Miniprotein binders against q9h3h3. Designs and how they scored, part 210

Target 1, 235 residues: q9h3h3
Amino acid sequence: EDGFTAEHLAAEAMAADMDPWLVFDARTTPATELDAWLAKYPPSQVTRYGDPGSPNSEPVGWIAVYGQGYSPNSGDVQGLQAAWEALQTSGRPITPGTLRQLAITHHVLSGKWLMHLAPGFKLDHAWAGIARAVVEGQLQVAKVSPRAKEGGRQVICVYTDDFTDRLGVLEADSAIRAAGIKCLLTYKPDVYTYLGIYRANRWHLCPTLYESRFQLGGSARGSRVLDRANNVELT
Key: E = the ipSAE of ESMFold2; O = the ipSAE of OpenDDE; V2 = 0.75 times the mean of E and O plus 0.25 times the DockQ between their complexes.

## First folded at step 17 (miniprotein)

Design xG9 (at its last look DockQ between E and O 0.82; V2 from the best seeds 0.76)
Fold by ESMFold2, look of step 17:
Structure xG9 (fold): chain B 235 residues (1-235), chain A 85 residues (1-85)
Amino acid sequence: as target 1 above (235 residues)
Amino acid sequence: SPEEIREEIEELLEKAEEKLEEAEKKFKEGVDPRKARELLMEVFRLLWEALRLAEKLGNEELLDRAWELVYRAWQLLVRLRELLK
């Protein structure tokens, strides 16, 4: 590939945040309307830039579902960026622990489970299951990328409000598995995203905090979760 | 040749820095944030190519220069995203 595919996709994802979103907002919309909305806007058919024959005529950055209790809070991102710059010039080592402390200090605590799927029925089915879990209150908020002009894999992001609350992160993993999702999940705190920690980064840090693998015939949760930063199993 | 690759990287970095400076100016003036975004996407396109070539050449100085520009560009992209919502 290009060698920087993940980094290119990360920049495009951040740019997509700035375009219009297609949102099902459970705070203002009855849950009985969800199935019709999902049928109207399947992520395999909604296009990034409004291609002919798609259900959207205008650009769409993301397709999202907001749960009843969704309350957005990105924290002190400006302060985070300033502290990050100061830390880099200080000569102190950059570690996952350093990033964790910056996130706590500046209240940038959200993070997300990620799954990547090819366009088609499997993607649309997975998204529908996640969307229902959000509307039913098992998950707080999720989004899925629209289909890109060139095609290729799309991403579903399932948010949690505090990556340092490992029980909450594991509960979200369990809810994702209960929705029938069996693929690999990776977890990225938003602090990593804001500071530009991707696969190839100048600090040689792992861009993924947690990894979840579905376990056939396993525990009640149905997954095995590894803490990539500390190299320990959480389950 | 290695020298031709080095010169190509230098050209990519110079173009990227020029576009980044334009994007930074538009952001600071509060004018046309969508144009600033367009410039940043072009900056990243140039920088990913510069990094790809610099890795093949094994040139640490050029890698460091490219990563510094990536850092500046990414920080601006985040600020721009925060501005627009």
Scores: ipSAE 0.688, ipTM 0.853, lowest interface PAE 1.2, mean pLDDT 88
Fold by OpenDDE base, look of step 17:
Structure xG9 (fold): chain B 235 residues (1-235), chain A 85 residues (1-85)
Amino acid sequence: as target 1 above (235 residues)
Amino acid sequence: SPEEIREEIEELLEKAEEKLEEAEKKFKEGVDPRKARELLMEVFRLLWEALRLAEKLGNEELLDRAWELVYRAWQLLVRLRELLK
């Protein structure tokens, strides 16, 4: 990726959170309606700005599926920001441990597995598998970016409630693999996103905590998970 | 020339800062967060170009200034997002 494309895409993704979402909520909608909803709103055809001929006429920030156990809790993001500013002013060293402690203190513990896929059948099929896993209770919540005007890759985000719960993070990886996903996965805490910790940050912090690679015939999980901070394989 | 590149970076940073201040003002005044968002997206585009040129020039001071504005803009974007949750 040339220049600051990744950072710009991150800004666009954050900005997209502010636009309306297309949501299938399994708490209020029968699971039997999921297939019709997936057919109506395939992510490869839903457009970011509601282009003519798209399933959506209005701008869509994200397409999302909420599971039965989903409870929205973003924690104290404002308190997190204030504490982060105070920490920077203090001149104290900033480490992954510092960010973990800030996240715990302010209850900003959500994180997500990320996969990037080109628009098309493979994306829509992957999304359908994830959406079913969410509705079946194997995953709690997932979202996918709509198609951009430029036709770039779309991202599927599968959330976990607590990035500090290693077992929960690994269980989500297993569920994603069970849904038939074979691409590279990266896990990022939301706290890193909220604090603007990008790939090229001045603190040299890695925003990716885990990487998952698909493995044929190996582990019961169907993947190898690497702890990027410690460079240790967890599976 | 290196001097022309420096001048271009300074112009980009000035324009980015002005737009950022306008976005911050709109936020403070309780204007629709989406209007402030639009300004911020313009700020980011300006700052990416400034960073690209500053990297090309190898000027650490200009890099630091640009990244500081990126940080300020990002924090505002996060705050705007929280209002629409």
Scores: ipSAE 0.795, ipTM 0.937, lowest interface PAE 0.5, mean pLDDT 92
ESMFold2 (binder alone), look of step 17: mean pLDDT 86; pTM 0.862

Design yG1 (at its last look DockQ between E and O 0.84; V2 from the best seeds 0.71)
Fold by OpenDDE base, look of step 17:
Structure yG1 (fold): chain B 235 residues (1-235), chain A 85 residues (1-85)
Amino acid sequence: as target 1 above (235 residues)
Amino acid sequence: SPYMIRWKIRMLLRFADLLLERAEELKKEGSDPEEAKELLEFVQRLLRMAIELAEKLGNEDLLKRAQELIDRAQKLLEKLRELES
């Protein structure tokens, strides 16, 4: 994907964030209701703008599941953005290490595994597996994009609290694989999103920190995870 | 916060501008007008969101910029529709 595609997708994601969400919150809703909720709102059928005949009549930005231990904490995003602007003005070199340090300093540490799937049974099945993993406490929070256009891929995002915690990132990968997901996964810290840094940016920063590929007969994790920054396998 | 609202507006405008330029390029290249129209409809959505936020914030400069972009998008959309007729 080129830079335009990346920014287009980022724009879509931003717009989606600002629209209403369909949420299953395990903190307030019994786990026994998850199956009914999943059946009511399969992501392949929920439409971005509430098309006639869809389960939703109004626009939906995301379909999300919150686990029992979910606590939203985005850190000091405003401070992060101010520091980023100051850094750009200073003319100092900007590296992945710089962004990591900014993230740590301002406690903006969330990140997510991303998977792209075509609409259909496989997507809905994958989402159901992820949703169950969240409700069961193996994952904290996940969301999936609704159907936007015919044949267009949908994205599932599985979040972790700290992109600097390699173990936590790997554990989430393992949980995703345990849920039956076999596609390519990429991990992206949210700090890049908050700063408007996408692929093919002028600083040559890569927003993807990790890549997970499914492996048959491999380790207990069922995947190989690559550290993109260092080009080293972590598993 | 007002700061975050301003940031959102700026990002919406940035995306709108980028996508609008792409739509103009598609038109210039003689591509299928459908792709450009879909893109412009999305641009208009982004800009409506920006306008709403700018109004809430009372930022006349951002509001003006958003309005300029939406007018440009609308004009381009009208031209594309005429080409299909």
Scores: ipSAE 0.708, ipTM 0.905, lowest interface PAE 0.6, mean pLDDT 91
Fold by ESMFold2, look of step 17:
Structure yG1 (fold): chain B 235 residues (1-235), chain A 85 residues (1-85)
Amino acid sequence: as target 1 above (235 residues)
Amino acid sequence: SPYMIRWKIRMLLRFADLLLERAEELKKEGSDPEEAKELLEFVQRLLRMAIELAEKLGNEDLLKRAQELIDRAQKLLEKLRELES
């Protein structure tokens, strides 16, 4: 059940990746224009396929904000995928440590915090806070899904450069919380996506590395972060 | 790169096959045909993307696989539409 749902969501994400994106690029656009752009393209109103009455007339796969320091680098994905195929035929055991080492060796280190929210004011407010944090330099790059025809939950993705840099991942969590985000966050390294590894996979690997839960008035960071690989609380 | 385009096609085909199998299960179980129809329409969208990429690469094997799946999806969609009458 959970495996089918995860692959269906992955299929939706891949289809969205291949459609046009709406992008605010802080590298080329003045920060003073951000508020007008956010008002023009709220994620609860931007439709996946350009429905009547929406601000977009054409399909939109993602709405994204690129920070001043955003420098795209996916690493050696081809080498990673080749080494993965060789590993599977070698008879060596496949473990989270093995995947971590492959990602390090091939420099495929990016990952993302994910949050899911229903369409409406709370989603638009959360996205605006994240977008401002990106333009102000506390976060590097983020994207949000547009509204689907059925109006189901939408996703905000906040990227980090290096999932093995635990402090950097936790700093991103802290910046997300400082933007006023109180919902559950999950963190997934991109290496799992590039290898086609989803929930309920045959190796029993867990693509979610961290979970973050906000505590009202009860934490030094405002977050309680759990390392899912080792079942250890980090905060 | 051509390697990444081939990988995208293979993933699209994997997803399409999975979702098509699910639609077949829904029909066999006598479930609401609207859910199966929506899955099949999405499957056809994935396969149209795969066909476009495979044609760009000139990869005949992947193109044939995508065309076989889209034919199977269309046949099932037609059967579901007949049940609505």
Scores: ipSAE 0.615, ipTM 0.874, lowest interface PAE 1.0, mean pLDDT 88
ESMFold2 (binder alone), look of step 17: mean pLDDT 86; pTM 0.833

Design yG10 (at its last look DockQ between E and O 0.69; V2 from the best seeds 0.00; counts 0 for: pae E 5.1 > 1.5)
Fold by OpenDDE base, look of step 17:
Structure yG10 (fold): chain B 235 residues (1-235), chain A 85 residues (1-85)
Amino acid sequence: as target 1 above (235 residues)
Amino acid sequence: SPEMIRVKIRWLLRFADLLLERAEELKKEGSDPEEAKELLEFVQRLLRMAIELAEKLGNEDLLKRAQELIDRAQKLLEKLRELES
């Protein structure tokens, strides 16, 4: 993917973040309403721009579920960006460790497990499992992209509060697996997104920190988690 | 926060500018006009978002820049439509 493709994807992501969201908030909505909400807004049918016949008439950026313990904290994103610009100007080497330190310094610690699924029953079923796990308190917050006009893959994002907390990241993986998800998962810190660090960036930074592969008959976690930076299995 | 809104506007403007340049290149190269049109429609969407946020902040400079870019995108879109008729 050329630099243009990365920037285009970033722009699409930003636009989606700014469009209206369909949200189930477990803090204000009874858990008993989740099934009806899921039936009303299956992600395979919710369209990005509110196409005729879709459950939504208006553009939808994301479909999201907030858990009881969800507290939005983005940290000092502005300070992070300023520090990043200064770092680039300094000519100092930029490493994954550098980004980790920037993230810690500015308290921009959120990250997400990502899964890509084709539109359809499998996606909707996966989303329902994740949404239940969020409402039940096994996960804090998750979102899924609406259906694109081209019918491309949709992404489910499951967030963790701290990408530097390996245990928390692994616990989220376990919860996702417990929800019946068997596909490949990749974990990406949000700091990379906020700094515009995409695939094939000039710094050769991999935005994927962890990879989780489902394992049949494996440990209680049902997955193998690889630290991509160190090429070490965590599980 | 106002600061976060400013950051968002700046990113929107940056993306809009880059994508607008790409649309101009696509036109110049004789690429599929539809691809350039779709890109420009997306650029316009980004810029409308930027305008809305700039208005919310009362930032005239950012508003002006967004308006300049949207005008440029509109002109390019009109030119592409003329080529297809």
Scores: ipSAE 0.497, ipTM 0.841, lowest interface PAE 0.8, mean pLDDT 88
Fold by ESMFold2, look of step 17:
Structure yG10 (fold): chain B 235 residues (1-235), chain A 85 residues (1-85)
Amino acid sequence: as target 1 above (235 residues)
Amino acid sequence: SPEMIRVKIRWLLRFADLLLERAEELKKEGSDPEEAKELLEFVQRLLRMAIELAEKLGNEDLLKRAQELIDRAQKLLEKLRELES
């Protein structure tokens, strides 16, 4: 995989982070208003740069739902970056264990399940299910990309607060599956994002920590979850 | 938060620098100038975001770096537009 492609995608994601977001915040908005908000802003119709015929006239970077229990905690990101730069000049090996220890030391523990879906009914339906799970308290926070380019896939990110808490990550996977989502899910700790470590990076690190596959013929909660770092099945 | 914003500015600048180098390479190769122009316009968007945030934070180091990069991007974009005429 080409490293330039990964860096370009990272730059696009960073630009989206800086543009305005469309947010449903359950901490300040009654849950009964969620369905109307979802109908007004389906992710397949909200445009990245503001199409005159779309629900938004201004650029939108992300569409997000914050749960009632959402408490932002990014940790010591500045300290993380400083330690990362020092480590790179130290000559010591950089491994997945190195990243895990940096994240723990600096309390940058959040991560996210990712899924990619084409624009349309299935994306909007999946997002609505995730958004309801967040407002109902089964998930803490989620976001979905707006529609940018015709034919391109969009991404739903479902956050967890501690990538080292395997039970918490598995509980989020179960809540996603309970919402009827059957596609492949991949899990990426935010430490990799803050350090700019994407697939095909120079250190050959794999930013995907877990993979979740829906088991064919099973219930919506019949996931097979693989820990990529240790090559073990968690379920 | 200011800490989070500084982190994002630094990554915007790093990615803009890398993409600017790619655009310079595309021009040197004599490749499709439209691809290089689209890349530079994206770079300019990244850098304008970085400049705005650095100004809001009062961070002169990040502001100077962003201004240097956007100047380089503007010069290259001008050269590419001259090649089309």
Scores: ipSAE 0.123, ipTM 0.597, lowest interface PAE 5.1, mean pLDDT 85
ESMFold2 (binder alone), look of step 17: mean pLDDT 85; pTM 0.824

Design yG11 (at its last look DockQ between E and O 0.16; V2 from the best seeds 0.00; counts 0 for: pae E 3.8 > 1.5, placed apart)
Fold by ESMFold2, look of step 17:
Structure yG11 (fold): chain B 235 residues (1-235), chain A 85 residues (1-85)
Amino acid sequence: as target 1 above (235 residues)
Amino acid sequence: SPEMIRLKIRFLLRFADLLLERAEELKKEGSDPEEAKELLEFVQRLLRMAIELAEKLGNEDLLKRAQELIDRAQKLLEKLRELES
């Protein structure tokens, strides 16, 4: 059941990647247009398949904002995937350390902070804050899922360019918190996504590297960040 | 990359086949036909993705497998709709 749920979510994510996206691209669009765009396409109202009454009449896979400095570099994904296939056929053990080294060797270093929120004003407010942070340059790129037919929580992804750069990952966490977001955040390196490794995978790998919890008072960031691999607080 | 596309197609076909078997089991059990129909509609979306990727890759064998699975899903969906009539 736990493996079925992860595979179902992975399949839905692939479908969303292939459908059209609604994109605000700060590289080509003036920042003054952002508020109107956010009002037109609140993630709680944009439907996955274009329901009647939605602002979208056709399917939408993702709603995204690209920052002015957004310059994607996925690294040597082809070399990564070739090495991964060779590793699997070799009979050698597959461990979290092996995946980290593959990612470093092939320069597939990007990752993302994730948050899950129910449809509604809190989701739309959180997304708007993140979108503004991206356009203002505190974050580079973010996306949010549209509303699903069956309901349920939606996901906001905030990308960073190097999961091994803890300072950069923590700076992104701080920018998210500065936007007023107080929910639980989890961090997943993109290497797991490129290799099709999701929660409850057959290798028992855990794709969550960091966990961030908002804490009241006293902290410069307002966050407590835990390294899940070593069970060590970073803040 | 071609290897990434092939990996995605293999996953989609394997998962679609699993869901198709579950839909057939739901029909045999006399379970809610709407649940089986929803599974089949999802299976069809997965298989359309697999078809698009297989065409991009130029892989005739994967394309044929995806087409056979989508045909099987469509026939079961039609049979479920007939039973409700």
Scores: ipSAE 0.173, ipTM 0.648, lowest interface PAE 3.8, mean pLDDT 85
Fold by OpenDDE base, look of step 17:
Structure yG11 (fold): chain B 235 residues (1-235), chain A 85 residues (1-85)
Amino acid sequence: as target 1 above (235 residues)
Amino acid sequence: SPEMIRLKIRFLLRFADLLLERAEELKKEGSDPEEAKELLEFVQRLLRMAIELAEKLGNEDLLKRAQELIDRAQKLLEKLRELES
């Protein structure tokens, strides 16, 4: 995917964050209502702008599920941005280590596993599996993009609290695999999104830290996880 | 929260600025003018959202910055259209 396409997708994701979300919150809603909610709002049928005949009449940015332990914490994103601008002005070298340190300093540590799926039954089934895993407490929070007019791939995002906690990142991968997901997964820290660091950026920074591939008959995790920065398999 | 809205506006503005720079680069490289136009149309959408949010917050500084970026995007669009004619 051309750098332009990655920036465009990131911009669309940011715009979607501003529109209303369809949320199932397990903290306030009984788990027994999840199946009815999933049936009412299948991601393949929910449209970005509330097209006629869709389950939603109004624009929807994301469909999300919050687990019992979910607590929104974005850290000091403003301080992070200011520090990043100052760093760029300084002319100092910028490395993945620099970004990691900025993220730690400003407590902007969230990250997400990403999967891209075509609209349809497979997407809705994958989402249902993820949503159940969140409600059951195996995952903390997940969201899926609504259907776009162009019929492009939809993205499911499964969040972790700390991209620097390798064990937590791997545990989330295991939970996703246990939910029956077999597609390619990529892990991206939110700090890269907040700083506008996408594919083909001028600093040659890779925003994807980990890649997970499904493996039949493998370890209890059912996947191989690659550290892309070091080109080392973790699993 | 007002703080979250302010953060979102700043993100939109920063992203718009980055995309404007990219559109200017595409123009300089002699890339397909249509790609640059599509990018600029998207930038305008982002900036309209930023304006709406800035108005909701009553933040004149963010509103002014958003307007400046829209004006820059519009001027670049006009230049791209002149090159096609």
Scores: ipSAE 0.091, ipTM 0.529, lowest interface PAE 3.4, mean pLDDT 86
ESMFold2 (binder alone), look of step 17: mean pLDDT 86; pTM 0.831

Design yG12 (at its last look DockQ between E and O 0.86; V2 from the best seeds 0.00; counts 0 for: pae E 3.1 > 1.5)
Fold by ESMFold2, look of step 17:
Structure yG12 (fold): chain B 235 residues (1-235), chain A 85 residues (1-85)
Amino acid sequence: as target 1 above (235 residues)
Amino acid sequence: SPEMIRMKIRWLLQFADLLLERAEELKKEGSDPEEAKELLEFVQRLLRMAIELAEKLGNEDLLKRAQELIDRAQKLLEKLRELES
C-alpha cells in the first residue's frame, strides 16, 4: 500500500496541476463579480473530470482565486531540481536543513497553509470566506481541489510568499481564522512539493513545518501555532 | 522551459507504466474488473497529457514511447470491457 499509494497520489497531484484551473483573478475581474462566481463553481459541485450534471464539462485540476496584489514568483525551480539531483548522487546527508538551504539558494520560498474538509456546505462556506479574504487583500492567493469521483476530503491551500518569514506565515493564519475557519491547519513549504517529497518519503523528512489549532483566548483571532521542527509554540 | 517539459513527460511515462503494470496484476489476480478499468482510464489520461507535451516539444522518441504505452493500455481496457459483456 505505502509505496504504491504514494506513487499514485503523486501521479494524481501532477495531473491536477497540469489540467485546466478555474480562476477568479482580481487583477482583471471586478470584486462585485465574486459572489456570482462562487455560486457558479462551489468546490463541492465542481468535479475533477467533468462528470455529467456538474457545472464543468471538462476536467478541472484546481479552483483558484488570485488577489489584486498577487505577483507570481516561483523562484529558480529548475535550478532547485538540478541541485537536488546532484545532492542525491553526492552521497551527502539529506536533512531539513539542507532542504531549507536549497530553497533559500534558489529563491523557492513560497509555502501554504492547508486545510482538509469533507464536500458540502462547510467546505463551500470555508472556501467562500477564504476567497473573499484574498479579493479584499488580507491573503494573496488560494486554491481548492474539486470533488473527486468517489468523494472524500478536499483541500484548501492558502499561499504565503516566504516560509522563512514567521510573521508573514502567522499573519496568514490570523486571516484564515478571521474568516471563521476552526479546523486544523498545517503549513508546507513549496520546496517539498517541487521536489516530490510527501509524508511517506524515503528520507523520513516531515514536510509539515507548522501546525495551527483553533483555540478561544489562546492568541489573536483564536489560534495556537506549533513549530514542528522545534516542538515550540509560536503564539 | 524545454527541460522542465521533458522532465514532466518522463514522470508521466514512469507513473503510467507503473499503474499499467498494476492494472495487469489486477486482471491476472481475477480482481474486480471495474477497478482495473478505472485505473486504465486514468493511465490513458496521463499518456494523453504526455503525448500533447511531447508533440509541443517535438521529441519523437518520447512521443513514440507514450504512443506505445497508450496502445497497450487501450488493448487491455478493451479486453476487460469484452469480458463483462
Scores: ipSAE 0.281, ipTM 0.710, lowest interface PAE 3.1, mean pLDDT 86
Fold by OpenDDE base, look of step 17:
Structure yG12 (fold): chain B 235 residues (1-235), chain A 85 residues (1-85)
Amino acid sequence: as target 1 above (235 residues)
Amino acid sequence: SPEMIRMKIRWLLQFADLLLERAEELKKEGSDPEEAKELLEFVQRLLRMAIELAEKLGNEDLLKRAQELIDRAQKLLEKLRELES
């Protein structure tokens, strides 16, 4: 992807974040209502801009489920950005380690497992599995992109509180696999998004820290997780 | 926070400016007018968001910049529509 494509996708992501969300909040809504909510707003039918005949008449940025233990904390994003600007001005080398330290220092530690699926039953089924896992407390929070007018893949994001907590990241992978998801997963820290570090960035930083591949007959986790930075298998 | 809002506005404006330039390039290159129109519609959306945030902050400078970009986008969109008529 060229730099323009990366920036365009970043702009779309930002716009989606700023648009209204369809949210099921397990902290305020009984779990027994989840199935009805899922049926009302299947991701494959919810449209990004509220197309005629869609479940939504207004634009929807994301469809999300919040678990009982969900607490929104983005950390010191402003401090992070200021430090990042200062770092760029300093001419000091920028490495994945540098970004990790910045993230830790400013408590911007959230990350997410990502899966891309075509619109349809498989997506809706995958989302339903993830949503249940969130409501059941196996996952903290997840979101899925609505259907774009041109179609294309939709993305499910499953968040973890700390991308530096390998165990937590692996536990989330296990929960996703337990929900029946078999596709490729990639894990990305949010710090890269906040700093505008996209694919093909000038620093040659890979925003993907981990990859999870489904494994048939494998360990109880049902996946192999690769540390992309170190090219080491974690499972 | 106000600072976060200002940052969001600045990002929106930067993206809008970049994408607007791309739309102009697409037009110049004789690319599919529909692609340029879709891009401009998205640019306008970004800018509307920026305006709303700028109004919330009471930041006249950012509001002015957003309005200038919207006007530019609208003008380009009108030109594209005229070419298709």
Scores: ipSAE 0.592, ipTM 0.872, lowest interface PAE 0.8, mean pLDDT 89
ESMFold2 (binder alone), look of step 17: mean pLDDT 85; pTM 0.822

